# VHH binders against RCC1 domain-containing protein 1 (RCCD1), part 30

Target 1, 376 residues: RCC1 domain-containing protein 1 (RCCD1), of Homo sapiens (Human) (a6ned2)
Amino acid sequence: MAEERPGAWFGFGFCGFGQELGSGRGRQVHSPSPLRAGVDICRVSASWSYTAFVTRGGRLELSGSASGAAGRCKDAWASEGLLAVLRAGPGPEALLQVWAAESALRGEPLWAQNVVPEAEGEDDPAGEAQAGRLPLLPCARAYVSPRAPFYRPLAPELRARQLELGAEHALLLDAAGQVFSWGGGRHGQLGHGTLEAELEPRLLEALQGLVMAEVAAGGWHSVCVSETGDIYIWGWNESGQLALPTRNLAEDGETVAREATELNEDGSQVKRTGGAEDGAPAPFIAVQPFPALLDLPMGSDAVKASCGSRHTAVVTRTGELYTWGWGKYGQLGHEDTTSLDRPRRVEYFVDKQLQVKAVTCGPWNTYVYAVEKGKS
Below, E stands for the ipSAE of ESMFold2; O stands for the ipSAE of OpenDDE; V2 stands for 0.75 times the mean of E and O plus 0.25 times the DockQ between their complexes.

## First folded at step 12 (VHH; framework vhh_7mjh_2)

Design i4 (from f1 with S109D; at its last look DockQ between E and O 0.21; V2 from the best seeds 0.00; counts 0 for: pae O 5.7 > 2, placed apart)
Fold by OpenDDE, look of step 12:
Structure i4 (fold): chain B 376 residues (1-376), chain A 125 residues (1-125)
Amino acid sequence: as target 1 above (376 residues)
Amino acid sequence: EVQLVESGGGLVQPGGSLRLSCAASGFTFSSYAMSWVRQAPGKGLEWIGRIYTSGSTSYNPSLKSLVTISRDNSKNTLYLQMNSLRAEDTATYYCAREEYTDILTGYSDYGMDVWGQGTTVTVSS
């Protein structure tokens, strides 16, 4: 049994409410910071203003705008208004509870149902990306929605394995590795080549014949990772969250370049003539309504993905983390607040000889589980 | 410096009305959607509502009948009118600037980047 190397969770990005366990209030974290030591966290679910942490011991702890704790917790899913908690029952049955986030887990839940958990697949030590994780209910016949109605049934024929929710859309991965999407489509986040909404789950035809291993949904963009390690990405690219050229970043770069024109002592403007050769202005992509194949640097294979509001994170097979998109609050982990329209490796984990195992994004922050690289 | 300053809080009797103000400075107020948020003692944040740059409003369904949000761009001021106040409305009320508003839908991103210090409202007989 390969001795499971001790791992730790790291957080970075927006922490204005103390969303990161142990970080205190009012800090923006621009580089990965370890969460509170000694807590064996197996699940992280981040809303904008608070984060839910579930320990292997079954303790749920909320950090941020919402406070509270509960025992006998197996899973939790956090949104701004709602907290879904899967609790262990006295028997094989689990209890799903939906709480108002502001309730601090006090009083009565808004909704509760007994559920029979599907056979616990092998516990990914990271507790993430397992089939049947919230917001997907254990029976895979429904999911929790942050907006009323909170209980959303799924057709049994979908055989849902994973469900991810964006701001206005849903992505479903079925048992066969097919991807379905529905909801708002104004930003191309559904991947059907249109900007129209879909009321019901619609199969992504563009991915037909491919087997996906994982899906991720951001604010208005979507990602899936194939079993072969290919990344498909689509939706809105306003902040470079698709790793495609965006106009907004080009303009910001010019403005920063203008401000960084240090007036030489002699008053001469060093026009850094960046030789923009007369090449046709690189096409900017604002919306990508079809899945686009994204190559990581060095041809790395992806194994996991997560999306924030306007940023994307991907874990490679070798345990490297790549991030791109909106970086204003340091949610990309590059020790700066720069937005990127291309994948960039988070060097912190490399420098610390850590292997990244999981990633989960909140809207404006990122959490990462990493283990020490074995001394070969 | 970007700043929001809430005012108008105080003690009010049940059934009473109160109007809160939020003065904005250091940024182009008219270019941002604004929200009101409250936090009751020992509770989490509760979103009250938002006013967009267009002047359109969105409210928490639970509070829609009790609150009205407005803005005066000429005064860089956001308002929250509250009616029929109850003891459960006792909270610190915050105004917040929306970091991002969807240019297509007007929908704001998940968060607010600038907050005031808050003004406390106590509803008590």
Scores: ipSAE 0.018, ipTM 0.501, lowest interface PAE 5.7, mean pLDDT 85
Fold by ESMFold2, look of step 12:
Structure i4 (fold): chain B 376 residues (1-376), chain A 125 residues (1-125)
Amino acid sequence: as target 1 above (376 residues)
Amino acid sequence: EVQLVESGGGLVQPGGSLRLSCAASGFTFSSYAMSWVRQAPGKGLEWIGRIYTSGSTSYNPSLKSLVTISRDNSKNTLYLQMNSLRAEDTATYYCAREEYTDILTGYSDYGMDVWGQGTTVTVSS
């Protein structure tokens, strides 16, 4: 019988600035490693050079290029230049702070504002006082930006439930399960079938009639997961981050495979680059500007997704973790630095009899929450 | 093959100056922002600064008075000028390629996807 067990966080990938993943003398970790054993972490938010950890007790701790700590924190969101922090006050109102990342929470924030939780007060019987997931504010009427103006209003009619920022774009999931995107589109990451930028949130018409449960934004790619467990993915694929065919992965510095025919019409050797099974150049997709349906191996249903700059991670309903994309820092968790253009299960968790419950990617690393499976 | 090769490291006395070079090949150098990063013995990486495609620069505040970054796009070369060197500046110095830009939403993040092998600078008498 399946049982809930105490869980732990694991990390892998880039850690060259001393982020929790490694010793601070190495640049990367290739296999999942347990983090801060015994700490009750409820939020992980990672940037390129540092990672923010929030505990259920309200402690915020920074690891890497920044190492500060703070109390009474409900949430944190890390970007390379700025750290957003949502602090609890003695009452129901929260304080949103934006810190220069290098300050390590010392001195004064660059900016602060009192914010009202989701809708002022509890005017709906089903209303919740739950802390929001930054960058979306708890009121769902604004989000925090990593550059001024830090407070960005959202139209009330959007009824935002989740908001994720990629390197140049935003994804918003509304209460009805519809997805909106805006920002830069030059890599197809907006999902509208064009490469044009969008100044304002625009509904993804290609997903009309579907109910999405989760969105994730990467460097230049986008993912959403439907309530039925289907994955839709779009944007840039030069590193295989869409799990669509990409060129022989040569862009990450791996050796390009060449096939040779022992003879031809004049007796000389014929070479192929990239190579399909029939000797023709393998087809590949550099940009996918419309949502594409992605099937996981074994037909598994997805429940959670997260994206780094050039990689994608998905948690299945049965607690498996799949990763794909650029892997040179070991952020795919396969004990190597191989990049992939197809989903691959992270065997570490299977081998340890762990059920994955959550994933959050930094730009070049991956953090995973997992629990022990029931006794066998 | 995309490649970055640092040079110009060596032994220098305290108070001295040194210029490091980074030769880039296998990509369109002028289209990328570039960074210098260092690692002192037994320590983690420390970001030094960045130069954008425009030639504009941004520096680690703790190192700003020590360093100047420049680039020569006609020679595909990145430079780090260091002055008034101290013993604590002993480190391996790396150049790295960046590729990110800002978005309309105000979110940005930077990644270094290509690194050199580093050049060692030792500051001692």
Scores: ipSAE 0.465, ipTM 0.776, lowest interface PAE 2.5, mean pLDDT 82
ESMFold2 (binder alone), look of step 12: mean pLDDT 82; pTM 0.815

Design i6 (from f1 with N60A P61D; at its last look DockQ between E and O 0.21; V2 from the best seeds 0.00; counts 0 for: pae E 2.8 > 2, placed apart)
Fold by OpenDDE, look of step 12:
Structure i6 (fold): chain B 376 residues (1-376), chain A 125 residues (1-125)
Amino acid sequence: as target 1 above (376 residues)
Amino acid sequence: EVQLVESGGGLVQPGGSLRLSCAASGFTFSSYAMSWVRQAPGKGLEWIGRIYTSGSTSYADSLKSLVTISRDNSKNTLYLQMNSLRAEDTATYYCAREEYTDILTGYSSYGMDVWGQGTTVTVSS
């Protein structure tokens, strides 16, 4: 068993409330920064104003606008109004608790239920059956919603493996690798080719015949990664979060380019006549209501994806991190605050000889787990 | 410099009313949705409500009957009227500028990018 090299978590982006462990209050972090040393974090769930950290030892720690700690925690999911916590019981049963985020884990939970983990079916040789992560309940028969009602049942027929929640929609990955979506669709985030809402889980027909390995949901956009490493992305592209051309970034680039017109000493405006060849204005895409295939630079295969409110992060098979979309708070990790409508590799991890293993996006920040690259 | 300054906090008796003000400067106030948020001692942030650029308002369900948000664009001022105050309403109250509001749904994408220093309200007999 190759000794899993000790890894570390990194955070970057909006940290105005001290959401990142050890980063202090009031700092925007524009490059990856290691989280508090010595804490063996296994789970990170970020809301806008606070982050929940779960350690391998079962400690939950909240950082940011909400403070608090709890023991015997297996998993946690954070939203602005709601904190779901999966706690170990005295026996094989787990206890799911739903807390008001403002309660800071004090008092009584809003809701609690005993959950029996589905017996790890003997036959999945890949023993790490990643027990459904919150907000999906361990029994895969329900999920936690940040809005009342907080308990949402799922049809058993869906055989949910993963569930991700956007601002107004849900993405479900089933055991067969099929993707379902439901909720608000005004931004095309459901992927059905319409802008209509779906009240019930609807199969994404456009992805039929493909096997997905992972799903991610942002504010109003959606991502899935196939088992072959292909990225499919759809929904809102206001900030380039789909890695498709967006008008908003083109206009900002022109304004910055206008300001960067260095007045030569002689007062002559060097009109860089960038030869705009008469090419048809590159079509800007505001909404992509169908899954679009996205290629990473150099044909890299994706293995993980996460979405913030208006940014996207993808981990490649080789352990590289690519980010794009809204970057105003440094949540893209490129040491700047620029937004991007194309995938850009986060060089920090390359320079530090780190292999990225996981990524989790909050609305305005990004968390990354990375390990040292083995000396070949 | 973009700035928000809250005022009007203080000591109030249970059942009393209080009006908070938030003075905005350094940006076009009328172009932004604004929110009120509070934080009770030892508790997390609680969203109170929002006023859009249109003047329409949205409130937390738990506070809808107790609070009214308004704005005067000519004065660059946001207001929070609170009625029937209870001990549980003791908190620091913050006004916040919302950078992003969904134009289609009106939903804020966690866009509170500028905050005031807060004004403290204490409800005590």
Scores: ipSAE 0.231, ipTM 0.667, lowest interface PAE 2.7, mean pLDDT 86
Fold by ESMFold2, look of step 12:
Structure i6 (fold): chain B 376 residues (1-376), chain A 125 residues (1-125)
Amino acid sequence: as target 1 above (376 residues)
Amino acid sequence: EVQLVESGGGLVQPGGSLRLSCAASGFTFSSYAMSWVRQAPGKGLEWIGRIYTSGSTSYADSLKSLVTISRDNSKNTLYLQMNSLRAEDTATYYCAREEYTDILTGYSSYGMDVWGQGTTVTVSS
């Protein structure tokens, strides 16, 4: 007899197309709800209108605007128009497939290619190699793109360890803990101090000398977490997704009808409006084009991050979940639709004596893996 | 105040036609791609189609021969023309503003941040 699994996945936020979030009727779930689809889920990848679930046994299930299933699945990555699937082949090579999302895994993929394991040699981690998480391919020499050509090579010298795609940009974490960005930059999401696009991976000089452990890309913002648990965040902040002051969400003071805009020393765009009776303008930040250090309440260390279109989620070393940013679909998990420009703990997990171990954001929803406390 | 208001719904016979309108206010309408989405009773949302800032359109494959989306930027109005209506087209129809994306090569939808309250279409004898 198999032992019961000690944890569960939870979902909250937008589910208007029927995505599994533990929802009843309606477009959205405001409080974390256990997923009914599977106890054995090991990967969740969510798009705006559908979510892909991969089980430990290799089953892929789609929920939402696309509904279907497939077997022998090692990994999946969902975007609104395209679903990338990594499947086990008959030989040692894996098969990367790109499907039109609406096909629901029926018929033929749009494109397929055999993907070799990491080549033996300089790029092969000694005895600790692990299949790459899409969109980064297992060989770490390419990634899947949401637009043709679907296979995008990466220079081997980058030694990619993690790659995350936002709506218009990419973040790459290399084996040494350095971060590169490229793509669209019009909201400061590249972190280079300008709003210019970059066609090729460009090193984040502001993070040089620091060792990063995780990256996350949102719609138009970026996050990384250092080996020591520090959070660096940059990009668009009109919805408070950077946990920096926004015009309508400022912690103190009030907004006036007119505002003035200027750039800080670090290149961030500062909008000032008239404020409370303290006589100082209340600075608001619409765009932060350089990495900014973010402190969590209680001095907590971060271990994982994930981003949606306009929200951010972080897991702490002690198993707490913090969310902030746009919340109008309930994607912050606070039992309301309030947006926040500061980190706020999701109390559901504390109240249920659960430790959060993983988080994966879709554009407008949030999926969380949590285990019971004290389950020794 | 950003607002979308649909109109033109009502009761129609099978085989009939309807034209729905969506009046936009509080934002620069011509700068956004717009979508129509519907929800049949007891069902989830179903995307119908999109019109880009250029005036080009894209439709769900199952509906592309039955619907036409157009826009009038001078009137801040989005339109949905539906023909040969069937009982299964009974739904609440919403217009929605799309988040613009450009992954270095064109537009890609990343979701919808503003919705109207919807207009109900009933196809019945």
Scores: ipSAE 0.463, ipTM 0.776, lowest interface PAE 2.8, mean pLDDT 83
ESMFold2 (binder alone), look of step 12: mean pLDDT 81; pTM 0.803

## First folded at step 14 (VHH; framework vhh_7mjh_2)

Design j1 (from i2 with G99Y; at its last look DockQ between E and O 0.22; V2 from the best seeds 0.00; counts 0 for: pae O 6.6 > 2, placed apart)
Fold by OpenDDE, look of step 14:
Structure j1 (fold): chain B 376 residues (1-376), chain A 124 residues (1-124)
Amino acid sequence: as target 1 above (376 residues)
Amino acid sequence: EVQLVESGGGLVQPGGSLRLSCAASGFTFSSYAMSWVRQAPGKGLEWIGRIYTSGSTSYNPSLKSLVTISRDNSKNTLYLQMNSLRAEDTATYYCAREYYTDSSGYSDYGMDVWGQGTTVTVSS
């Protein structure tokens, strides 16, 4: 077991509520900032106004609009209105608690249920059945919904491995690497080629024959990462969150590009008369209702993905972080507030000789786990 | 047109108080939670607090002792009172409408409408 090099969590983006642990006063953080030192965080779940941090020691700490702490926590999932906490019981059983965010961990939960982990059937040689992370329950037969009923059953046939919730939709990754989606489809976020809602999990036919390793759901967009490192992305592209050309950014870019008067060395303003070569204006994509293949710069393979409300983050196999989409609050980590319709590498981690291992996006912020690059 | 308009900003002496108003129009004010946010010069946004549709409030822990948020639904107006002001409280103050979207058991939260802000300067 390769000794996991000690890493640290970093946060950047909207922190107006103090939702970043140790950030003190609610400052916008435009570059990655380490979270409070000495806290061994293993899980981060971010809502808009608060973040849930779970330590390896089983301590849950809330930071932001919601505050509090609890022990014996295995996992937590934060939504704006509700906090789900998986607590360790005295035995193999876990207790799922759902709290109102405003009174989280104070008094009585809104709802609680005992969850029995399904006995690891002897025969699944793939030993690391990664116990479903919230909102998927450990038994993978249900998930936590932010609305009552809080317990939502899943068909056993789905064999869910991962479940991610967007604003209006859900993505499910099954044990075979197939992707299902359901919920609202008005933004094309379901990936079925329509804008219609699906009430029940529907298989993404466009991804048939491909094996996905990870799914991520944003506000109105969706991402899959294949086992081979390919990125598939679909849904809403108003802010460039699909890394596809968007009208809103093109207009802003033209305004910025117009101001970038490249002063030649001789002081002459080269008016780049953008020769209107008759090239058909690259089509702006507002909605992508089918999975589109996205290439990272230099053909990098993706291994992890996470989505905020309007931004996307991807971790490469080499441990680089790429972000794109809405950047108004610095949630892209590029020390600015610009939005991007192309993947851009977050240079902070490269400059610091850090290898990114995980990324978790809140709606308007991003959290990253990184380790020091081993001296080869 | 959905609009928020802040008022009541100005110069305040250290130790003084501010009372800001936010007038809402173009939407059913009573149906939305509202927040106050401020931005000091050269600094990021800082959340001050929220008032729910029920009238219950939530405050930034760092400001809780100094801040009172209230609303008058009959006037479509949000209020912020802050006491014992310091130079550090110099900022542009914004009111914002909070939105909640919940579809198919999934929810998203944010602020979809912002005022233009009102500036408060705390100086002797």
Scores: ipSAE 0.021, ipTM 0.341, lowest interface PAE 6.6, mean pLDDT 85
Fold by ESMFold2, look of step 14:
Structure j1 (fold): chain B 376 residues (1-376), chain A 124 residues (1-124)
Amino acid sequence: as target 1 above (376 residues)
Amino acid sequence: EVQLVESGGGLVQPGGSLRLSCAASGFTFSSYAMSWVRQAPGKGLEWIGRIYTSGSTSYNPSLKSLVTISRDNSKNTLYLQMNSLRAEDTATYYCAREYYTDSSGYSDYGMDVWGQGTTVTVSS
């Protein structure tokens, strides 16, 4: 008598290409809406114009600018031009496929390769909706890139557990809980205290002595969560996506959020005053090149994080969801289009007596897995 | 204030041509890739194509033979030339500013500024 997993996925934010985000089917959904697929989904991967859903039975379904379905899918990772899919092959090896998004799952993939599982067993039979193995390949010796060459080798000594891709950078979490970053750094998203790019994985020395449990990469910002529940965040902050305490000292938090929303152009640091003459009495930090510790309201411990282009979402140990950053498409889930430079709880889940268990952000939307209180 | 304003829409006959314009203000137009996107009544958005800061273009494959995108950085203006119009091309046409495009033309993070749109109706 196998037990089913009780819960449902919810979506909010941008859906202008027809992505499923519940009942709001215009361009945007401003409050969490349940997905029609129900509780069978184990992976959500969203890009700007489409979302990939993987079910526990191995079915892949696409919603938005791309449509289609396929079986035997173990994992999927969506980017705007490309869909990466891990499929079960006829033998013990898996098939990694890379598809052009506009013709995904029809005809031939752009590229395919058999991949060998790790020599040691890492599969967890208690696997849940948070199993985001792609873009890291099962061998942990390579990852899939949205640009050719699609197969990118990793030094075996890195012993990667998780890899996340931002717009220009990568974050890697190793088996010891250490974090590496590489790629573009001009917005401080690498976390090394400089704006220099890195061609090869570089250890974040500022996190030495801490054991990280999770990484997340956004457009030009980065997040990690320690196994003790602390949040470290760095990179670009023009829209408040870092929730830095100095921004929280502004006289009017609503004014600060409104200013940040209206000034997000090229990501440059902007010095503005909310009510002063010259020399700005309420300074803003546009870039944070070192990891900063972020405290949630009431000292809540974090367990999961996810990033979009300009927003951040965090799940607490007690099942609350906090969001902050740019909110023009409603991707913060507060029933408005207000941007925030401080964490704010998404009240929908509290009001519905739901515990949030997982979050995954697309660039301008947010998907959340939640269960009823007293049933988890 | 950052602003995009489309113009040039209207009623055209099947087989006709139309040029749309998008006037940009409040930002350094020449520093951004720009896109055209359309929405037919009752349908979702459909990406038409983009033009990079270099002047190179990339198009939706299904529309490539029907459209040409150009820009005039001295006038802060984006253009969409449409030819051989069909009833299926009836839509509101938007210009949009790309949030980010890498050096290879890959864009995974969408648009952060939109115009209000101009309506094109193709009917006899």
Scores: ipSAE 0.498, ipTM 0.789, lowest interface PAE 2.2, mean pLDDT 82
ESMFold2 (binder alone), look of step 14: mean pLDDT 82; pTM 0.808

